# Ledger of designs, part 5: VHH binders against Transcriptional regulatory protein CitT (citT)

Target 1, 230 residues: Transcriptional regulatory protein CitT (citT), of Halalkalibacterium halodurans (q9rc52)
Amino acid sequence: MTKLYKVLIIEDDFRVAQIQEQMVNDHPYFHVISTCRTGGEALDYLSEKAAALDLILLDVYIPDVKGLELLWAIREKFRDVDIMMVTAAKEVDTVQEALRGGIIDYLLKPVQKEVLHQRLDAYVQKRELFGERRQVSQEELDQLRQVQVRVQVGETPLPKGIDRLTLEKVVNALEEAETQGLTAMEGARLIGASRSTVRRYFEYLIHTKKAKAEVNYGDVGRPERRYFLC

## First folded at step 6 (VHH; framework vhh_gocatamig_d2)

Design s52 (from i6 with G99N)
Fold by ESMFold2-Fast, scan of step 6:
Structure s52 (fold): chain B 230 residues (1-230), chain A 119 residues (1-119)
Amino acid sequence: as target 1 above (230 residues)
Amino acid sequence: EVQLVESGGGLVQPGGSLTLSCAASGFTFSSYALAWYRQAPGKKRELVAGITSGGSTIYMDSVKGRFTISRDNAKNSVYLQMNSLRAEDTAVYYCAKFNPYERLDFDYWGQGTLVTVSS
């Protein structure tokens, strides 16, 4: 999180841009670091300075939809910068497309300082929550990466001695065994690991409530443990 | 299917209290941040309070010290305790789940619960 949010204004009318810059700079937590008049200027600026930016105020000329093309170009190259759109009140299609393009909010022209500051306050609150999100669950991160749906690794880091790739192989072997289940010896043969290694992974899955075990006794009264996915 | 069901709204006198509840299903509740939004007539929805999976909270300035957000992972529920209610708190209150596919936003809004603060 930055202690001072850095803003880029993209607005063709320099007078409007100056007024917006003054309004933004009047907020204690925000500072405008540049103003661009065209999409080309904005993309050139972003190619060198995107890492220093937090927020873009992007104007969309309505009925001219060229500003939406700029939105998509920015999203393709510079995903880490947030965008707030400035648009005319009656352009619902433009707003709808911009929301699909991942903008965080929008403002209606003419921009009023009180309204802008309300939106900036809301942005700070979202950034505070989002900053903590980077410490939230592994499941949220896995969804962004579209990881393998058949194997859920869970939210906690794996304990020492449990390897992720080996765990996935063990889970897959148990899945293929279905209702039959597997002994540690059978699992070892399928995976190409030692019986003690596979038993350790099976016991880990039981501990995390992903598997269960049933005990069977042979002719000599010897225990045989068979493992099943839950 | 993700479901969020709000309850606890109603008519209350200024200075009174209400507790809103949101019952969630269709996702791993303990893994997601959750929020309460509100929308007054003619206004956009605004973030009132949020709580992360780890229990950290954020609040809109006008409700700090008056509202408390909490969660119960065993019951798949999030709550908003509202004290010292004011006429300005009149709105439909919505429960929202953090959407990991969208930047800095919450999705999967519930049906909402109406809170009216009037004498």
Scores: ipSAE 0.000, ipTM 0.137, lowest interface PAE 18.6, mean pLDDT 73

Design s53 (from i6 with P100A)
Fold by ESMFold2-Fast, scan of step 6:
Structure s53 (fold): chain B 230 residues (1-230), chain A 119 residues (1-119)
Amino acid sequence: as target 1 above (230 residues)
Amino acid sequence: EVQLVESGGGLVQPGGSLTLSCAASGFTFSSYALAWYRQAPGKKRELVAGITSGGSTIYMDSVKGRFTISRDNAKNSVYLQMNSLRAEDTAVYYCAKFGAYERLDFDYWGQGTLVTVSS
């Protein structure tokens, strides 16, 4: 029984590094091979040991480097080592910059052992089964951007006759229907509204270019309109 | 019907901890980003923390290092662990659901849970 993945911890607080080391080493497939307090120490270590290293736990707040400069330096020179950020809470711009730097995951202080182990389990599963690194998707980046925009702009006003709660139910139902879409009658049954009401909301979504409608002629009966999110 | 129900608020002394929970229903929980906001009397609504469908997180600077947002898709719940609480953290905390992707532009808010930090 040998630990499969070798970890480097970069953390300026010795006590925090020790706690993180213990949590990592408590996982059967991971072993911390070194801890570094500064970016300079880390880069020196990587110059000799990068080929044997699988994962870095990197604190953003390190005495000798500003912000994410160490992340960029590691990405430029040591492309085969995965990086998981372990730091205090960050604002949108800092998080987005780290994500653009190709980090495999992000953990926030205080680090909880169960959360860390869940992330490490996911990492092992991907490495053993697919050989693929975890990446933040464009979808996730879009969601973070939307959260930022809403902080600055606030809620968008809706037109007369469109209620926000009902609109959300309609969009949620369409999302769950995926490629199959919904007829106005099917939507009405799912949401508990009238067919005419659901159709009004579907038409609003078409007007705002968030949905489309198609007429399908089946084997039997009346042609029906089905609605889909764009 | 989309429903967000917050719980876990209460009275705590400075330096204490609380965990807020938000139970969600009426939508495919795993597909949406969730967030915690707060509003103190006479102040504007503030984003506290957010978490995407994939687990990526975002925080405001004022709660940096003290608060942690997490989610449990099996339980349709999002959580906010609050440590080292300060008097200025006193507010009503709201759980919020955001639309996914650029094509969606609406939000839903829970009713809120009161957090009071005082001796």
Scores: ipSAE 0.000, ipTM 0.324, lowest interface PAE 14.2, mean pLDDT 74

Design s54 (from i6 with P100D)
Fold by ESMFold2-Fast, scan of step 6:
Structure s54 (fold): chain B 230 residues (1-230), chain A 119 residues (1-119)
Amino acid sequence: as target 1 above (230 residues)
Amino acid sequence: EVQLVESGGGLVQPGGSLTLSCAASGFTFSSYALAWYRQAPGKKRELVAGITSGGSTIYMDSVKGRFTISRDNAKNSVYLQMNSLRAEDTAVYYCAKFGDYERLDFDYWGQGTLVTVSS
């Protein structure tokens, strides 16, 4: 009854993968058994270990794959493994195509531990309902579907590509560094997201007039942008 | 307090080998990813190799097949085995621990160990 769900993370950014692994392993019912950086590594791993695996956390863009090609390859060969996509907000249109193709859920980067754990809790509930082999009512199926769709839709009251919980985390990081500010790279390190993702949130805060940027002209190399709360 | 102490650097000729060691303290070693970075003269620090708590590894393209990262949780140590060394591998090598995702803190760094590859 107290099943330990085994997770594979497919994520090309080592730092992001490590943070996701820590978040998953903090859940009492889940454990990461491997992390893969490429589609090739993932398919090789699945060829040996798919039967022991319950859930894949899959990044939308892996360097060696084209779009959702890896998702479809996994579905054709390893149909019993559930997939949850992890995506940057600008990629949501791509992920909506994947939802039509049978992923169980998706998460927006940067992943929040509380949001991840909520989705993992919903996953356990779903597995227990089907695993108990009791007659599942239409109301129960509708509720599970509604909760997942609602959680996904509820993350879009802000512009497409900006998640409220992630935005609050970004604002908190900028508040902490108020006098010194943060570069996109420093923000990425603090928040556990890609530099591109954090820059998008910083630029959104500038657009909404809650932040400003100053250009650092270092002694050598490319000018560096530093972000501050207004 | 988190401490990382590197050792094993030195002068080697091209084609030679070195093993770097990093002794860690002040945190639950087995729960965290560790990495080796290097800073070559006139360049920024770059990630050379990383190893997760679960043992998954990553490598910079130019060292893949030549370098091997490993960890010993019983000894709280991480290692970098460097084979077929080239002049371009000359750098100060740093051991790093990634920060805690809940605290939003930065990576922790050792003091570094110098590797010089020259004839």
Scores: ipSAE 0.000, ipTM 0.334, lowest interface PAE 12.5, mean pLDDT 76

Design s55 (from i6 with Y101W)
Fold by ESMFold2-Fast, scan of step 6:
Structure s55 (fold): chain B 230 residues (1-230), chain A 119 residues (1-119)
Amino acid sequence: as target 1 above (230 residues)
Amino acid sequence: EVQLVESGGGLVQPGGSLTLSCAASGFTFSSYALAWYRQAPGKKRELVAGITSGGSTIYMDSVKGRFTISRDNAKNSVYLQMNSLRAEDTAVYYCAKFGPWERLDFDYWGQGTLVTVSS
């Protein structure tokens, strides 16, 4: 299918909205058709244009609305529009409530272009799969969820024992280490977790092909594993 | 380790039929979803059909009623039966492996098989 998905950005900070708009428009399958700075402006826009819209990028905190009221208002009246929320790390509990409320994804601030594009790629594949079935039962949704082109750390349910916040801290520590990488002990010190916990997260990232490990020898015959992002 | 090998492509006249096959190895075939993608010159790669481990299927709108995806777990194979072929179906067809924790990149794609629908 060739399709151009139409995006609405709801973000009070004009500069942040401009950066997000440019990142979205750099993707060949997406185009921002409007940017709203307030909940009132967004609801007015949706009342006239929701039928032409595929996806909303929604900031968690918009000054003229309380908490998740804007999310719930959109979900009640404009069910056919998908929502990705953009949130700061401290807002994760609010985002978990929103996920139970039916948002399709969320992004952490500051938004990175590559991360956004990965989520948009996954959205395209999801829409191609679900768009070919207008009415899908819960059983069919459960089965179709396994048919995805790409897997990202934030998009699929995490296995038991792997916490999303801790995983983000682990990934950030590896990003900061760059070409030098991290041992499990070094990661434990940076994150404030046990060596065994950090090793579990590192091995999980290797399993998902997001990281690699190299054996390094400090002393003769003593292997030391260093972990690097792919 | 993971390998997907497509076969069955070729030249066919409009209205004709072809069956594509994908032979898989290096993973527990029955536990994973598989799909067929295609890419025409100058176009992006697009999803044509998918089949879950349980046998549920999905299709691109333009091929519904014409193409059928199926799998044979005993033979570690997935198939795409293509009927009523049109010039617009001309493309290289790729077999791909899906999974919740798997990336669909070069490691999980086949080499492709060319289908040409001639006038």
Scores: ipSAE 0.000, ipTM 0.110, lowest interface PAE 17.2, mean pLDDT 75

Design s56 (from i6 with Y101F)
Fold by ESMFold2-Fast, scan of step 6:
Structure s56 (fold): chain B 230 residues (1-230), chain A 119 residues (1-119)
Amino acid sequence: as target 1 above (230 residues)
Amino acid sequence: EVQLVESGGGLVQPGGSLTLSCAASGFTFSSYALAWYRQAPGKKRELVAGITSGGSTIYMDSVKGRFTISRDNAKNSVYLQMNSLRAEDTAVYYCAKFGPFERLDFDYWGQGTLVTVSS
């Protein structure tokens, strides 16, 4: 017997709310129990019914209340209810800031049913894992969060100056070199980048414990550093 | 093939009541949201009340507490009960159905029914 997850929709546009309600109700494990147009209506509803709710779909932009302010008011008072935000593309940076504060996920407008259902499936997996009262590691919690917030780079944000595509090229070059390794000059020639750029990427891989370096003393006073994958 | 037919409009004194009805055909009624809009002369058409497929309701601030929207899926009908009517409620009232994909070309409108609040 599967639990039925109860959803509240907070959305100012009646048509958008109806479409979201239909999409949620088409999922076998979810049911919308109410929709609210304003922050005031939502807070009043939550004061009476928060214990019965599992998930809120919250529009970032409500004309009379900023959606992000409503998010933090709900999070402060009703912390046991999970929130997924629904936002236009231009608001993504604001929503990503909120995600660092612990909201569960977000969706871009216009919402596609298949994308919503994938997010809801991930949510069910998370709730079942916690509902079994398994002890979950921090790494497992981070991965569950990443699956639900898949608009972000899948793993930890890269530091400034490290580009994902260039990093992949650097890793591939080191893989091809195997036990022989690469100097920064050799890597630069293979990738078509400067020595200083490739060296920066090699040092990043050492910092993340994915590579190692060895110093080879061929000529006195000219040490050569070679990089190898771990 | 989608058809919406409004009825129940008329002349009423301030403070009076009216019930508007909308009979729908040509779609799976229970699966869609329906709404009541109104348009007064020289003004834009505005949303008065809406009801989702699940029964959740939305109201314009100036009618909240006075108007009640409801639906009867067995009769393919949506209703607007209007109490404590005011002169500013005078308008043509339209029933509307919304489509599933947030596209304006999925909106369908009835012919409208006139409500006049006047002494």
Scores: ipSAE 0.000, ipTM 0.241, lowest interface PAE 15.0, mean pLDDT 75

Design s57 (from i6 with E102D)
Fold by ESMFold2-Fast, scan of step 6:
Structure s57 (fold): chain B 230 residues (1-230), chain A 119 residues (1-119)
Amino acid sequence: as target 1 above (230 residues)
Amino acid sequence: EVQLVESGGGLVQPGGSLTLSCAASGFTFSSYALAWYRQAPGKKRELVAGITSGGSTIYMDSVKGRFTISRDNAKNSVYLQMNSLRAEDTAVYYCAKFGPYDRLDFDYWGQGTLVTVSS
């Protein structure tokens, strides 16, 4: 029932690494199996021991690596190992960028034992759930992963002039544009319809609170209107 | 910044009904799948029901036909309607939002709401 999670610490300051190791080892479900001071040492260790490893505590600044390159290198080759970053408060913006790159969490220096243990407790809960999720069928997982499925809902009559197939094309075009949005002309090009037709569909989506429009005060010519899904 | 807040738990007699609600904030609700999990004392959390952004649903076998998951994108809420409750449904129920299943880095959980089925 209880699993012992194996931790690697990557931290160039020997004292900081030692304190973190003691804090981790004080948790009943975690044990530090090694500490590395450089990215080279860490990659060498992972090449031999990654299969036995569950979690990495990774300092943002490691001497032989530029910025987040070590994070990216580990993610590329050792995807089954989770990473939690440890960073000084002044570097939080860098860590927030790294969160988009797939780290599970971060801690601020100086690391407080209580805060670390709270994060490790949350990690245990995720790992226990992950075991349960692995027992779920692939079909069920695919549905939960936001596979876009045609939703045929009972009769909701569309207004005159709005065709369901064309509406689906318009919605799909806006979805593809994401945060960039679309002008009526760009939408017209994508679905093979007139600007007037696409504008009518965009207007309908705004009316139904499915889209919004913003005026773009571009450098050239007249301000253009861009449409976005809500 | 993602927050999930469950409500609606309580004590109910066998055969009774409860509706659980989960209020979500901090993400584009309509774009993500959400799920209800439960955990009984001494057991691991298990998936009870899930709903995709497109409205497709899944249920664990023991609740199929008794529980219904639904979502209201205008209210950023997901619901679990529980009918014909049994003693074995007693658990803390959690609302969850997940990133890709092969990565743990984007999973989010609520704090849970207790459901006790007992006379």
Scores: ipSAE 0.000, ipTM 0.117, lowest interface PAE 19.0, mean pLDDT 75

Design s58 (from i6 with E102S)
Fold by ESMFold2-Fast, scan of step 6:
Structure s58 (fold): chain B 230 residues (1-230), chain A 119 residues (1-119)
Amino acid sequence: as target 1 above (230 residues)
Amino acid sequence: EVQLVESGGGLVQPGGSLTLSCAASGFTFSSYALAWYRQAPGKKRELVAGITSGGSTIYMDSVKGRFTISRDNAKNSVYLQMNSLRAEDTAVYYCAKFGPYSRLDFDYWGQGTLVTVSS
């Protein structure tokens, strides 16, 4: 249905907003229908025009409200519009809170046209998944998002040689194996790592009392260890 | 590292059939939705078909009734069975995995496999 995606820019710097508007309008499938300089102006515009909008480009720093405060106000009242945040800083806490607030993407200033267009292309592809006016079940929606991941409580850093993302993959593989367990070779195949690497991660989980190992008694001459999540 | 490796592309005549395969590694395959996209020369990349971890499917209008997406969790693979192929189906086909940040986020793509439908 949606042949042309309608964009609202919320940005207090007129020059920056003008440049962003030109970059968006240079994309064949996107058009800026308005620009707002304050949160108040944006909320007033949305109260009348939200149904016509597909995407908001939202600056983190808006004069009358902080960008995250405006994000929460928009999410509370106008849930059908997607938001992409634009910021001058790589602030991990800001990014995490914005992602929790349901933004679709995050961009760094200065925005480069080719980078913006790549993000807009990706957005079109994602909208096509849902834009066929299909009824998406709650189960489908939940599965298209990663299952809830607890914010890491890292009172202690991981040891040398143990990467958080790889550790997460190893734990997930063990969880899926349930009572069957995994050998280091099976784990290596599942996560795309070497047998030696997976064995190191399994041994780390044993050390932290999150896993256990058993020897296969039928394998005479080559005892094989299987690892199980505790 | 997450890896998606497509195979099964080739040259086929109009009305013919092909089965594309995507072998996945580096993540808990059964917990994620996978999709097939395609990109023809001079056109944007478009969603062809998607499948959730529970097996629910979505298709673009032009391939409904001709293409079937399926998955095999035991083999960490997703497939696209393409029947009644048309010249308009000529494209590079890509396998994609949904990402963790939102229901609309794709984090990972394969290298693609070329499908040419020509007489």
Scores: ipSAE 0.000, ipTM 0.107, lowest interface PAE 17.1, mean pLDDT 74

Design s59 (from i6 with E102W)
Fold by ESMFold2-Fast, scan of step 6:
Structure s59 (fold): chain B 230 residues (1-230), chain A 119 residues (1-119)
Amino acid sequence: as target 1 above (230 residues)
Amino acid sequence: EVQLVESGGGLVQPGGSLTLSCAASGFTFSSYALAWYRQAPGKKRELVAGITSGGSTIYMDSVKGRFTISRDNAKNSVYLQMNSLRAEDTAVYYCAKFGPYWRLDFDYWGQGTLVTVSS
């Protein structure tokens, strides 16, 4: 038996909040019960209504709160409500910190209805398997463990062979290069890694649409590939 | 800070009994499910027994009727009573705060306690 999950949206831009509310309400098992535009408004709402709430869609960039402080404030006081982050920033470290800070998932803006509904479907299945049953079967526990491994793998942004610390150094070097960009050799010199290693990280950033490359044919003999952040 | 500390492991003869204890801190113990896992050399961790906040229990098939999981909310502790121990039960036993798949950040593990069943 399916229940109706109650959602709170915390989003500064009311137009974005309206679009997200429509997408959530289009799902048969979810309903938005309120939207809040500030951290103070959200904490006041939760003080009265947290017991009736299942899920928060939280934008981290709220005007009256710095960084992840609102997430930490909610986790401290209202641990029984699940949080899914919605953010425009594609920051690996910020997302990983938020996962360690108690969010169940994250979404990147602009939110696509199909992606949101896939995440909401997964949430329903997990709540039904764990939250609703007085006794959990071995098969259900095996399913939960299997999905936990899959969710963790799916949430891990870094593939095999890409180290987070090295990726941070590569991104920082590209940011400093601005419009000039970097060749793999220049990047290798800056971060103290091999050319092949830096090239692998640059290609990973291209694959994730965080960087682009241009071939420089300016000289007679050897074309050079130069990498830029998007 | 969530902490789970296991104790009670040791060397026991086949057919013997042993009680494992897990002391928990850093969370509202009575509100969460707890579980015992084990890992033998060369094998993956497997769920042995689980107990929900409401007291419902689940056991792996090979330990049903031999092991009993219980909790004491006043002491923030979960226990695994192991009877009729077999050589196949030899493993490191871990206490875990058992969360739903979506709350991976709430899954916490203890350091483990070694149980050796040998003559």
Scores: ipSAE 0.000, ipTM 0.108, lowest interface PAE 14.9, mean pLDDT 73

Design s60 (from i6 with E102L)
Fold by ESMFold2-Fast, scan of step 6:
Parts: sequence; C-alpha cells; structure tokens
Structure s60 (fold): chain B 230 residues (1-230), chain A 119 residues (1-119)
Amino acid sequence: as target 1 above (230 residues)
Amino acid sequence: EVQLVESGGGLVQPGGSLTLSCAASGFTFSSYALAWYRQAPGKKRELVAGITSGGSTIYMDSVKGRFTISRDNAKNSVYLQMNSLRAEDTAVYYCAKFGPYLRLDFDYWGQGTLVTVSS
C-alpha cells in the first residue's frame, strides 16, 4: 500500500520527545528513526541520514538555537526534507512566517495524538497526490488548496506590523460585510484578533486608498468608525 | 537566489494565440514542479496550469483544450502556449515554483507578464 514515512524528532524535553515518538509510531504509515535534543545533534544526524528522511518534527525552542534558525539551516543544506513545526500558542505568528518560508504544517503544544494523526494523514494524501505517475485533477488541487496559504515573493514589502495573511483575512471580512461595513470590534470577532490589531489593518487600508471610514455614534456622544472597501 | 522571469505577453485579438516563456535560475530546474498563475484586476490569483518534474500536467477547467504547458529542462524554461484566446483570459500571468515541502503554495513568483485580449 502506502510507503513507510521516516520521521526525525527534534525536541529538547526528553519526556515530550518520548510521547511524540510513541504517537508517531502508533500511526501505521510512519516510523521515528531518530530523536535529537539539540540543533547541533540534528545537523550532524542530517549530514549522514537526510536521504533516508521524509519528515522532521521540529520544536520552536531547543537549547542551542531557536527553531526558526535551525529551520533555515536545514533548508539551506537539506531542501528535500519536509518540516512540521511544533509550537506553543504564543509563537503562532512566528510559525505562520515560517509557513511562508516552506514548512509543511505546524502543531500546537501540547501535541494531541488525534490531531497529530490527522496532520500525518493529510501529509500522506499530499505525498500521494504529488506523485508523478498521474496528472493531478482540478478536484484534487481544490481539496489541497482549501487548507493552503498562498505565498507571494517579489511584491512590494508590507510595513512592519502588517502581516499578509492577516491583511487578506481583514480584506475578506470587509468584502463579506458589503455595504454594511465593519467596526473594529466586529472585525476582531470575525478574524479572531484584537480590536487594536484589526483597527491598525483598517487604517492601513485607508492609507493605501483601499478602504474608507464613516463616523457614527455607538452611544450618544461617543464616536465610532465603520470601515468599507472602496 | 531563485529567479523566475516571464516574457511573451502582449495585446492580441480574440481567437488569437500567444506563447509565454519563463526563464528560471538559482535552483535545480529539472527537480521541481512549475506553474502558471494569472490575476485579473479585482480578481484573486488563480492556477492556470502546472507541470511536475516528471512532465505530468494539470489545467484549470476553463483553459483545458486551449492552453498547453510544457518544459525544457535543457533551457531551464517553462512555457504556456495559449490558443483560442478570449477576453476573459486578460490578466497578468505569473510563473511560480513549488517548494520542496509539498505545500500547494508556490514559494517563488516571477514579476508577471501582461496579456490583454481585446478587439
């Protein structure tokens, strides 16, 4: 049936690494071939064994380097190994930036076996669909695209504090609001961000002539802005 | 560094033909899938055609039978032959390269070449 996929775990907490190894090995199509605790140990292992690997589970925090620094070191030398990051919720913005740089996916700590297995199943589907034995159908591409984020390189840089993925969510929310528009609070609820963050994105769109705002009173005497696409 | 440079765009009458070319550098061309995307004003960027390292192809439904994607590994180039062009094919066309991590997102984009189909 399906090929056996070989996994390297890079995780400095011995207990966490053992739990992750057990969860991976419980999947019928995956097997952990090694576990490394440091970036140096991982790079040494990859120098000898990268050709045997399909997937790395990479923690954002390891003792000798930050996970992103190790990600970039691995990308520079071992471009054909797929990487899935494991991160705490507070690092999600950092990991989203890494996704644009070419990791396959990410998991939130603490890792749950059911969630890990769902991500591994999706990985197997992607590997099988990108096999070169047949033309990929439009339906297959549409399925894969539903869970993907598009990355653009070579366009005008966005200012600090404005993230492309969040900007797309903000624009989509304004599009869906049509003529009614959105307040910063309403946008925050729809996007799952803070009011101040959404307001910053709305003001950026006004600055770039993509949106406009109209003032009203939420309560008598209190100005409130509603934002609309131009 | 990875570079993708598109050429071949221009103004053409409905029913006409154009061939787009993408010259690639900075990576082992024969090992990667490449694709053509397009974006019309006010529309989202969409996949037009893709070709794997092995030569397998995929096309958007509205261009099947009219467009042909091909590659020349000796020249590090990918091509899009566009026949029976329609007004709705008017867009900026982008060459894109898949990354090694099997995300459907393309890691790298060219600057684009404008195709205008009008009378």
Scores: ipSAE 0.000, ipTM 0.124, lowest interface PAE 13.2, mean pLDDT 74

Design s61 (from i6 with R103D)
Fold by ESMFold2-Fast, scan of step 6:
Structure s61 (fold): chain B 230 residues (1-230), chain A 119 residues (1-119)
Amino acid sequence: as target 1 above (230 residues)
Amino acid sequence: EVQLVESGGGLVQPGGSLTLSCAASGFTFSSYALAWYRQAPGKKRELVAGITSGGSTIYMDSVKGRFTISRDNAKNSVYLQMNSLRAEDTAVYYCAKFGPYEDLDFDYWGQGTLVTVSS
């Protein structure tokens, strides 16, 4: 009789939201009941459905909201819903502020299914421990404190906004498509990140002379930029 | 085998309405996002509307407030209700299934249904 936890995803990129939804739904104890693209849409949804929700996956970048204003608005009105933040590694300062705001955990973009499932498993343990109002032992509290999010650190310094693990995923995607190359949209699909994020990584690889781009002007309408490893 | 079959296209006058339907088979329908694209003569194929497995929707700016995408998981179908049709909406409309980023083989398209908006 395991409880099914209800999840709301707040993410402005439709394909990224769909990928996150599939990853959450692949966990036996969780189900996504809605996805919102804007802060206004999310607050409207919560005003009607907050009592049915257990967990929010919240992107720090939402187009109609500045910084963490949406997190604070949710905390003010809907205190009983837990929040996990989804953020890029470059936004460590934002993560620190969110932790002070009482988020339950955070995930690094691009979201990795194994990491997400580990965080969801820890969440289930916490909810079962506290939700049933049984006595909490010191050993159980110590076990919960041992669950931590690993900070991604590289030995070779990278520019702000470029994460080593994400860069490796981008390089691997380009390597796999070597002869055909990838557009930023195709790359975004393959690694589960936004088009803008993948384009930033592709342009970084061009700047470091590890990739090249070619433009096809033969198509009707817009030219298409494709990226290839050197 | 994944199949997407569109229907409901036709000739309609400006200001009129049409409902497009897409019948899907060969995959677990409730687990995937579906979308409607269109392609007019001499133009690239463009996203018109999308709906996630959870029911969240997106729309192209020019169709917001006029078009509504919906799904019926019991019937393995996705729909596009098109109101206040304009000449610029004339196109072949395609149903599409988006796969997870780890499986490129799961992006699939139907054969299309023609919508003509003319006086």
Scores: ipSAE 0.000, ipTM 0.256, lowest interface PAE 13.4, mean pLDDT 76

